VH-VL binders against Ras guanine nucleotide exchange factor D (gefD). Designs and how they scored, part 6

Target 1, 231 residues: Ras guanine nucleotide exchange factor D (gefD), of Dictyostelium discoideum (Social amoeba) (q8is19r433to663)
Amino acid sequence: GSNIIAQQITIIDNEMLMAIPPSQFLHKSFSKESKSPQFHDMVSKFNEWARWTSSEILSKEKLVERVVTLSFFIDLAKSCVELGNYNAANAIVGGLNHSSISRLKLTWERLSTKVTQDYDRLLSLFDLSMNYKNYRDEIKSTKAKIIPYLGLFPKDLIAIEEGNDNFTNNNLINTEKFRLLYQTIKKIQSYQQPLFTFKTSEPIKQYLKNISNGLSEEKDFHSISHKLEPR

## First folded at step 1 (VH-VL)

Design e07 (framework fv_ebronucimab)
Fold by ESMFold2-Fast, scan of step 1:
Structure e07 (fold): chain C 231 residues (1-231), chain A 124 residues (1-124), chain B 111 residues (1-111)
Amino acid sequence: as target 1 above (231 residues)
Amino acid sequence: EVQLVESGGGLVQPGRSLRLSCAASGFTFDDYAMNWVRQAPGKGLEWVSGISWEGGSISYADSVQGRFTISRDNGKNSLYLQMNSLRAEDTALYFCAKSTYDILTGYLDAFDIWGQGTMVTVSS
Amino acid sequence: QSELTQPRSVSGSPGQSVTISCTGTSSNIGSGYDVHWYQQHPGKAPKLLISANSNRPSGVPDRFSGSKSGNTASLTISGLQAEDEADYYCQSYDNRLSGYVFGTGTDVTVL
């Protein structure tokens, strides 16, 4: 299981990534859905991956089934990382780290040592400390095709834009600022490549594309969580 | 005018729930990570929780992990904190605070805009 | 809980300089995380005073300055004025706690 699902998630994420025009990363267009509809489609899908993770675990009234489902999503996030899909892996980890899930101590206590270690490694990889240092170091060291965590694209572009003047002291164009912006956009475009090695499973792909059907709303997560494990 | 306005505080009994809201205006809410910071009467500041611009990256202080849930609605320029299983130790003024960055960096995050706070009193 | 250590109080006369220290550990300031400073007047919300160790936000007087070395950050208020009487907090990130930490706070009194 988890590998074929990770492959379908990666196909979906890559199709969405490839659909984003470079203009949606210019002039802070990414901050508004009306100016960056494809970027925001991918943001919405990221949030769906996270909500799907939490909702599926909370749907399991029996402790044994909840442990199995929690283990599955940890393995799924790990599989996404192994396929180079850091975006979906981070989304799934976000769903696992939701307070309605992290509070389920009886469920977490029943995880195998191996799965617990895998989760700890995922938390370390996506640790926001030192400007996502662990994540950034890992993607710099890889030569494979990846789908990066999309939330860092806006951050890097804003840092360049605000950290550099448009003109030099001689009132000439600051070529260094525009070189950095160009190189960052070019790097984003370098991630927008086809996936030739993954086989499409149309039934699984369609399920994952329409995953919002039947998910619990986030506002209900804590009520469900406390009903499952009251303490 | 750049402004954050908290609401939803009040008197609540131990073990019960309360939901705080924060309304943002005067800046592009969707561009920034948001945080909840609390201050018990006569005491110092304590960071409670943070959420990235898209809602995908969330972090909690150990003291509230498993009890509180941070969320946001970018269409309404609003931040929320769902507080469950409240304890006397949760009694504090709760501030909404904007991060200088759109993600929770850990390394670079300062809180440059603060609301006036909403008081939560957990007492029997 | 690993809070950053600040002196409880510092005092000075108008026109003098006062310095507030903020001492962390290897898991926060010692790991290279930035230190930010906040000013809080009684009954009011904190105001960002210094960001990223030494950067002064728009609207903050140039008599406020920050520095960082090793495990310790410092806030210096030169030309001390009556309106500087307030509580001051440092803030950083702690990788052991995986969260943001504030200092214990310092009361500044203008004599």
Scores: ipSAE 0.000, ipTM 0.450, lowest interface PAE 14.7, mean pLDDT 83

Design e08 (framework fv_ebronucimab)
Fold by ESMFold2-Fast, scan of step 1:
Structure e08 (fold): chain C 231 residues (1-231), chain A 119 residues (1-119), chain B 111 residues (1-111)
Amino acid sequence: as target 1 above (231 residues)
Amino acid sequence: EVQLVESGGGLVQPGRSLRLSCAASGFTFDDYAMNWVRQAPGKGLEWVSGISWHSGSISYADSVQGRFTISRDNGKNSLYLQMNSLRAEDTALYFCATYEGSYWAFDIWGQGTMVTVSS
Amino acid sequence: QSELTQPRSVSGSPGQSVTISCTGTSSDVGYYNYVHWYQQHPGKAPKLLISDVSERPSGVPDRFSGSKSGNTASLTISGLQAEDEADYYCASYAGSYNLYVFGTGTDVTVL
C-alpha cells in the first residue's frame, strides 16, 4: 500500500511543479492567483493533500479503523519523504496536525511506538522553528531528485526583494540584490526536472487528482471530531 | 529593538468571544513561528497555540481545540487569537512568544494582555 | 493536559546551591533534547534561562546550569543570590497532540 500511493502523489506533484513558468516567481506574481495560475494550482493541490488526510481519518466512526487510517497517513508521509517529495509529506503532516485530528487522544494513544516515533520525526523535520531549519538542512544534504516544499520560495524571494534596495546610495544598481534573486530562481528551476523512475497507475492517479470530490469540508471537521471523541 | 505587543484583552462573559492581537517589530516577522502562551493568575504557564510563518502548520492545546483560532497577517506583522465559547478556565494573561535560536526555546516574549472571563 | 512535574518550592541561603527537577515521560523529556528553562519574576514575562538541556543564552550567569538523565531534567543554581528569587519553569517539545508542555513551576525562595 502506501508506497504505490506515494509514487502516484509524487508523479502528480512533479507534473505540477514542471508546469510552473519561472515568470510566476518574478515581481511577486505568486501573490495573485490571476498572475500565477500554475503556482496556485500546486498550492491548491497541497491544501487538498492536507484536507484529504484529515477528512479520511474523520470518516472512520470505529476507533480501530481510525487508528489504522492514522497509521496509514503517517506511513504515507514517511514514504513521500523517502521518495524525495517534501511538498506532499509536509501537506500530509499538516493534515495530521490539524486541531480536529490532534485532539483525538484515544486514537493517538493506540498507535504503536514505531508509528509514534515516525510521526515525531516528521514533526521535527517540518518544524517551523528557525525558519524551517531542520527541513532546510535536510534538503541541503540530499543528493537525490526532490520536490521541495513550494511555500518557501515566495518567502525567500520577498525577503530578497524587500530587504534590499534596487539602487545603492550612489544611485547605482544593487548587483548583490539581483545576484540573490537570480540564484534563487535558478535553484527553483533546478528542481523542475522530469521524473522517470515511477510507472503511472492511471486509476490511482485519477483518483488522487480528483480527491476533493469525496472529501468532508474543513468547516465540518470540528463537529465530526467531537462526535467521534467527545470531551 | 525586537518587540512583541499584545492587545485586545478585557473582561468578557462566559460563552462570549474575544479577539487578541500581537504586533511585532524589530525583526522579520514572516521568518518566525508565532505562539500564544497563557498564565492564569497565580498559576503556571500553558502553551495554547502555534502557527508557522506561512500559516500552513497550526496546532492547539487540547484545552482550547475547537474554540480558539490562531491566524497571522504577515503584511501587517500581526498575530491573532480568536477566542470563542469562552470559559472561566480561560481567565489568564495571554503572551505572544516566538523563538529564533533553539527549537521551541521562547526567547522573545510580549508583556501579555489580561483576559478575564466572568459574569 | 499532561504537565512536566516540578517540586512546588525549593529554598536556600545566599551562596548555597539549589536544584530543581523536571520529570516527564519517554515521549518528551526522555526522548528529545528540546528541554528549556524559564525564569519569571513577579509581574514580568518569562525569560529564557537555559535552552536545549544545558545551553546558556548570552547574558545568563554560569551559576545556572542544566542537565538531563532519563526522563528527568534538572536546573542547578549555584552561589544562590537574592535576585534568583523567582518562579522557574521547565518545558519540553512533546511531538504529539500537545506539541509543547510546560512544567508545573517551582518557587525559589532565598532565605
Scores: ipSAE 0.000, ipTM 0.409, lowest interface PAE 16.4, mean pLDDT 84

Design e09 (framework fv_ebronucimab)
Fold by ESMFold2-Fast, scan of step 1:
Structure e09 (fold): chain C 231 residues (1-231), chain A 121 residues (1-121), chain B 111 residues (1-111)
Amino acid sequence: as target 1 above (231 residues)
Amino acid sequence: EVQLVESGGGLVQPGRSLRLSCAASGFTFDEYAMNWVRQAPGKGLEWVSGISGNSGYTSYADSVQGRFTISRDNGKNSLYLQMNSLRAEDTALYFCARDRYSSEWYAFDIWGQGTMVTVSS
Amino acid sequence: QSELTQPRSVSGSPGQSVTISCTGTSSNIGAGYDVHWYQQHPGKAPKLLISDNSNRPSGVPDRFSGSKSGNTASLTISGLQAEDEADYYCQSYDYSLSGSVFGTGTDVTVL
């Protein structure tokens, strides 16, 4: 079921998050793969979650199977949110919101009202408007262990770095800039905690680690989508 | 308020045809997938066939594939099951059931009282 | 078609708890599809009792609860009452059959 798969995804994401040294968030190291290999491993995996979602749906030539698969991934994203894995949930939503998937009107119109409402709630949660306000508000109110959306950390660090000078107009060190950078890194470190309640299913975990085997490339999504539903 | 009423059942000889009807009231018919479920005397429930709200999708149990045809008339709020080449094992009470969503694989929240089909010489 | 496996009968006395299992295969419950439960009194149409593994429709007493783990789902009736005497069926979706599958059914007797 989706909950067992969500648990294995969360184990993988947490192991990757734990492996990132805080130094990879310093001095814009995250902008270069050679200087931030663990950070980029996790970014690559995020992109694989999204591509896996789109590829699986597009692999279903039969409408009924495509609707079932679409429903499964919406439920999977919802399960990830319930487990506190906002990173994988956002990746899956990204795959569902890909233009090659969103255009499949015959598929979407056959979703149940419940599943459509679940998807609408996920879209609202991960809405990028007002700098991800809904997501940030949700995270702020949560007391449980979570895996945050990794992509917001580079954005926040760049905004702090470029929005503030290293020195004040009196040529003194800008302590406020460095305080904000330190606090952001400290917050990232606060999320790097072990999972104690999740049990590993080795076969499922190994499948999920190697999902890129056999996935369609994103450049082919448009072509496949139009063959499935030409309108 | 929400109601499903089946009709068209009866005694029929093997090899013959019969058409079942289900009249729906109290809800927006074309927003729901509809199903036929049967129950042989003293036996359990068996799903027979389903149809989506816009008739774009139909599905059948292996036991009836090629012999039965499900259809609907949304303008008349009616569901139909055309049963051809009837066999003794088709003898059952046939229920009309509403899928609680637009998809036939979700739960059936509203059921009719059923119409009895007896296939016998 | 392959059916979901339920025990033929379960019995209990008033006020006790009974549990009905529903075991599927890798193509239905084991594939992660939701399980729904129906209650059928003699001579009556089935009534939806539990939807989507554990959701209780309006009007269904909280004595009825559902759960799912792996390829097995369970319906639990706590505080068993005389009116709970009925047949109970589980239902799921099977992707190899491209259709719904029902359980074999369980007779619940209140003695």
Scores: ipSAE 0.000, ipTM 0.397, lowest interface PAE 21.6, mean pLDDT 84

Design e10 (framework fv_ebronucimab)
Fold by ESMFold2-Fast, scan of step 1:
Structure e10 (fold): chain C 231 residues (1-231), chain A 122 residues (1-122), chain B 111 residues (1-111)
Amino acid sequence: as target 1 above (231 residues)
Amino acid sequence: EVQLVESGGGLVQPGRSLRLSCAASGFTFGDYAMNWVRQAPGKGLEWVSGISWNSDSISYADSVQGRFTISRDNGKNSLYLQMNSLRAEDTALYFCAKVYDYVWGSDAFDIWGQGTMVTVSS
Amino acid sequence: QSELTQPRSVSGSPGQSVTISCTGTSSDVGGYKYVHWYQQHPGKAPKLLISDVSYRPSGVPDRFSGSKSGNTASLTISGLQAEDEADYYCSSYTSYSTLVVFGTGTDVTVL
């Protein structure tokens, strides 16, 4: 069941999001792990979701099992989106879009039409073109509790900070720049809310928290991929 | 048998307080999120408040935010709703409801009590 | 407080099929699989009839079915029986500040 797993991922991501002090988003503190440990914990977990996705698919030597696993992760990413967890959904899509996975033509061609359409929708949602326009439009249209793609916040804060001077041409404080920074930080804080409807499964949660312990190293992904499906 | 029994309702003056209780039996109370739902006479259902299994997540409807407090005691298999600054529009039958089986990941309310009537009148 | 839109009433004869719609927005019915249906007989507590769009809990007859398309969820009662005369409410997971929203309710009359 992808829905129960998506819920546990969302509980983990939300606990990590809630643990980030607002100070870690100020003065570019997020650029250094020593100044933003909770923010970087969540970045590390995002990378683990992606590696878990790729590693699980590559662990399947039999084509039929690889197709089933690929279908599962597409459904899992879709379930994460449906729960409002755009962070984990984007991480899983990243793992699916990894070059070692995307090259597995025999595996991809055996997906059902529905699953292929679901994946195309996910690729469109997380397309980085026009500064993540599709994702930003999706987030803007929803009023539900979400976990946003965490990596976009540092990019937005840096763009505001570097794109605007602290002072106007007449050496006056640039109130518009500080208003934009304030609004962005308040928006981030608005996402740091407890979950209500999801119940924790301690066994699944603990497995997902410690997932990195059993994963293949990324340096080996391409080698494994070529053994499974030679060019 | 799985059962929820509400108590504590009654006639109360506007501006005063009332505390509702919900006694659970027949299931592991501490494993499930719990909710309060109300229904004014002749009207539809309105969600009031919910609390996660461990009390870490609590939420309220906008109409009661700041006036009502939900709490639970897992050792006593009991759910509570402290209602302060009561208004005429809080007059309703108050139901205690359990969230469905965790294994399905559902937030549906599978078990409901019979309700306790709260009447806010002068 | 905003509510999901349901028809005031629906009627049918024994053995016929009736369908009740539940219309919301992309932020509730359209966005999530957490649409549920409850049946309430006069003077009784609500009973869970359908969970998660289309799942039937144990003990619910197979003549009750649920579906969803876009921003509208539907409850269908086939082979309508006298005991189906009741109020029906949909609910959905919804916006950030209000986690659960109920529909306006539909009165089903069996003629």
Scores: ipSAE 0.000, ipTM 0.409, lowest interface PAE 19.8, mean pLDDT 82

Design o01 (framework fv_ontamalimab)
Fold by ESMFold2-Fast, scan of step 1:
Structure o01 (fold): chain C 231 residues (1-231), chain A 122 residues (1-122), chain B 112 residues (1-112)
Amino acid sequence: as target 1 above (231 residues)
Amino acid sequence: QVQLVQSGAEVKKPGASVKVSCKASGYTFTSYGINWVRQAPGQGLEWMGWISAYNGNTNYAQKVQGRVTMTADTSTSTAYMDLRSLRSDDTAVYYCARDYYGSESYYGMDVWGQGTTVTVSS
Amino acid sequence: DIVMTQTPLSLSVTPGQPASISCKSSQSLLHSDGKTYLYWYLQKPGQPPQLLIYEVSNRFSGVPDRFSGSGSGTDFTLKISRVEAEDVGIYYCMQSIQLPYTFGQGTKVEIK
């Protein structure tokens, strides 16, 4: 169940990560889709993982089916973390934490205690406080292959670019700025490794690559949510 | 009433594999995960990994990653730890322990197996 | 990984006297749910570990009231108000807020 799907998600995310040229992280190229198409493909896929999560839960008119689906996505996010795929795990948690989903009180109160505890741990891991301290601390100690949360790279690169001038007051190259940029790019490249031991399931992989074809649009989420559980 | 019963002691040569079993009774096996923790002679406790009996998902400690496989058989309420390419520093007592979630709290590892001594010697 | 550091590493206690063990974590064990994921275990000679205290200060079922846990954030204490002969063993703190679960190095408690 959730483990084979997490494996296929991880294969897709890794293929997309591997396809990003390092140049797309230079000179703020990531800020323009035309200058960073592979980076934006992966950003788009991250958003699709989140939207898929919300859309699938909202597609279940029966409370019992909604509880089962919610439990499945919590297990899926946990499986992604266990495989080292923090990118997809964070996307799924984002979909679960969407206001159209979080408001479904009847659905959430029917979750088992174990699943609720698993979700709470995921929320803590991806807690944005102190610049994603919990997440950053977790990945620092990991020596296994991981797919990091892609969204932090533009944030870190912009902070380095904006926080440091290209030249010092003596009109010399700012060595610290370029050292920080180099270290960040090298760290990104260290994650672009092709070795995964997961076997491809072509039917599941193709479904996951084309999930947008069946998803509800985000603009409709609250309308659907209120029809499922009115206030 | 709640018990974890492990398989007996093993003596293995370097390079061999060992498979330790952990049979659960007195609770719903699929409701809780199983941790594996080892203790080398005269040393402290070292977490090796855990398996979620509800979906079979696993997470392994970095030191044994690539050499360990944890599985759970719901039909027999038995968890297994298979450790391959054994080294002399794998000599330890291996414990299984229930990852216990109550209605209001995570109790940690509340019930432990009696331990399985694995000796790796030439 | 979260590093758990215990002090002291060993204690020799006269029967009936108190004992205190400190445990420090390299980062906060407080979760957004308001709970702190810190646990204390006792390993008696020749036995598997047994749970004493869960979530900082809660005694597990059957644990005598002479055992108490306290602390917050990164600094925790296990206290035994009156050490008995049966309390001899090695005490471990553990965190479960983050994988991998990590233990302190252990504190050996012996009777003089």
Scores: ipSAE 0.000, ipTM 0.418, lowest interface PAE 14.5, mean pLDDT 85

Design o02 (framework fv_ontamalimab)
Fold by ESMFold2-Fast, scan of step 1:
Structure o02 (fold): chain C 231 residues (1-231), chain A 121 residues (1-121), chain B 112 residues (1-112)
Amino acid sequence: as target 1 above (231 residues)
Amino acid sequence: QVQLVQSGAEVKKPGASVKVSCKASGYTFTDYGINWVRQAPGQGLEWMGWISAYSGNTNYAQKVQGRVTMTADTSTSTAYMDLRSLRSDDTAVYYCAREGWFGELYGMDVWGQGTTVTVSS
Amino acid sequence: DIVMTQTPLSLSVTPGQPASISCKSSQSLLYSDGKTYLYWYLQKPGQPPQLLIYEVSNRFSGVPDRFSGSGSGTDFTLKISRVEAEDVGIYYCMQSIQLPWTFGQGTKVEIK
């Protein structure tokens, strides 16, 4: 079910997170794939989780199967949050919130009340308003091992870099700017801890690692969506 | 500390309306839903409805559908239940209770102290 | 609606003796996430309900270990190993798998 798949996703995400050297967050190295290959591998996998979510739902020609698949991905995102994997949970929510999926009114209206409630709460958690306030408050209050949403780190580092000069008005090094950069990088490193609790299912893990081989391209999503539910 | 504090007792005539408040403190208001549950004198617990503090989405029990409105004000961390066209059988203690879904899903884990609503002529 | 049925509806217990309350649901409370959405509440005289057990068998914070929950699917039991004076009140089971949320009729526990 969704919990075993969430566990395998979390193993994959954690292995990728652990593989990122801290240097890939220095000097805006993350802005160039050639200078940050492990960071971009994890970004690529995040986008693949989102695309997988949308593509699987759109692959279901029959309404009943589409409802079951939509429900599965909502449960999967919830399971990821419960395991502390905010990265994959946010990716899946992104796929569910894609305009090609959100327009499928016949599919959404057939969801059970519990699933609809769960989705509402996931949307709240990953709401981008006030610079992801709900998400940031959630991870600040937890004491458990987590995999954070990777995409916020480049944004925070760029904001620090561009919001602060390298030198003060007296042409002295801005130590506060470098303190903020250092603290952000150290926070990232604090999340790079091994997992010892989950058991690997090699067949499921290999399927999830190679999931891109069968996915529809995003450029085709709206065309497929309108064929399934023309409105 | 996590706490839900409700407004005071109300006495109403048949046909009037009542608005009960439930003020939350000690947690992120938008992370939990608020349930409203009532208990008539000497009777069991009856679920009335649920509201998402984040989206404002509601679901109401069939018996009160059309007479009840639940709202949530995120600026004051306060939930409200407005019940209209009051009947004598609406006489009850009304409770608010929070419900979470992340991590440890406790169900309704924190309850308000209750608000007594008496409907009499 | 899911119907929750409790037995017995009233129970008089000598202090220190065990008590057992049964709860039956009209359909399975097992959800696709592997969790069973069954809860036990105690309402002491003049107080709001308080959570005792969540997800069938997990004791809520501060609940004494003399309380235990068990069961699966549609059949659930709450046990008190040694009833104390402070355990007097009405016990309710509840499901939150499907709206509307529904409660059992309640079981009144009192001391002989």
Scores: ipSAE 0.007, ipTM 0.520, lowest interface PAE 9.6, mean pLDDT 85

Design o03 (framework fv_ontamalimab)
Fold by ESMFold2-Fast, scan of step 1:
Structure o03 (fold): chain C 231 residues (1-231), chain A 123 residues (1-123), chain B 112 residues (1-112)
Amino acid sequence: as target 1 above (231 residues)
Amino acid sequence: QVQLVQSGAEVKKPGASVKVSCKASGYTFTSYYINWVRQAPGQGLEWMGWISVYNGNTNYAQKVQGRVTMTADTSTSTAYMDLRSLRSDDTAVYYCARVDEYSGYDYYGMDVWGQGTTVTVSS
Amino acid sequence: DIVMTQTPLSLSVTPGQPASISCKSSQSLLHSEGYTYLYWYLQKPGQPPQLLIYEVSSRFSGVPDRFSGSGSGTDFTLKISRVEAEDVGIYYCMQGIHLPYTFGQGTKVEIK
């Protein structure tokens, strides 16, 4: 079911998160692949989750199979959120929100009301408005282990670094800037914890690690979309 | 006690329109699609279309496309089917029926039906 | 559109005897994940249709054990092990894999 797949995705994402040295978040190292290979491995995997979502839906020539697949990925994203995996959940939502998918009106209109409501809640959770307020409020309320949305850390660190000088107007060290940077990095480190709650399914895990081998290229998505539902 | 209760019988002249209502009770109205199915005298069942109560999206069968409008009022938990330019071959019993699709293979199809509304189109 | 064909169109059964109804679809009703979008409905005289069976063989809530469904792909069967007076009516198969939803032409079951 979607829950066991969400568990395997979370195991993979957590292994990748654990592998990132904190130094890859220092001095804007994340801006260069050569200086942040583990960080960029996880970014690549995030993009694979999104592409996998779009590609699987577009691979279904029959409307009912496309509807079931769309419903599956909405449930999968919801399961990821329930497991505390906001990173994969946001990646899947990104794949669902891709224009090649969002245009498939016949597919979307066949969704049950429950699944449509689940998708609306996911869109609200990951809404970028007010600097991801809904997402940030959500993660503040949880005391459980989470895998946070990876893309916000570079943005926050750049904003702190560029929004604050290293020295005050009196040429003194800006202790507030360095306190904010330190606390952000410590917050990232707090998420790098082992995951022992989930049972590993080696066949599913291996499939998910190698999903890129069977995916359609993003450049082909609109062509496929228009063949499935011309207008 | 889940129920769909429909409006009473209608007799119309060719070219007129008819609006049939379907009032839901005993469940969350917005969680189900409402389907409309008709049955001509002595004949089988014919699907006319559905409406998603949550978002108002509709899908109509080709034979009634352009003549039918399906709507829903969530404040009264009532769905409507408005059929225009009536012909004698529109004479039928019209049923509403709910549908929800469950992930994990628990798809019941149309599990609760209204009692039916007889529409007679005569010269 | 998917065409649903039922045989026979009518059955006259002595009470307590079995009955069998066949339903064939012009295309497979099997979803790739294993779900088959095949339903059976009973319409008793003067009443709306009522769901008997979903997913080929699953009895809906309150449906007696004497009703059973079987089949796969394009060929399906509804069986009544011991027909009772309350089972009189018209039986319809329906496919839900593609819109429009389509029904078989119906099988009338009567008591001798």
Scores: ipSAE 0.000, ipTM 0.402, lowest interface PAE 21.0, mean pLDDT 84

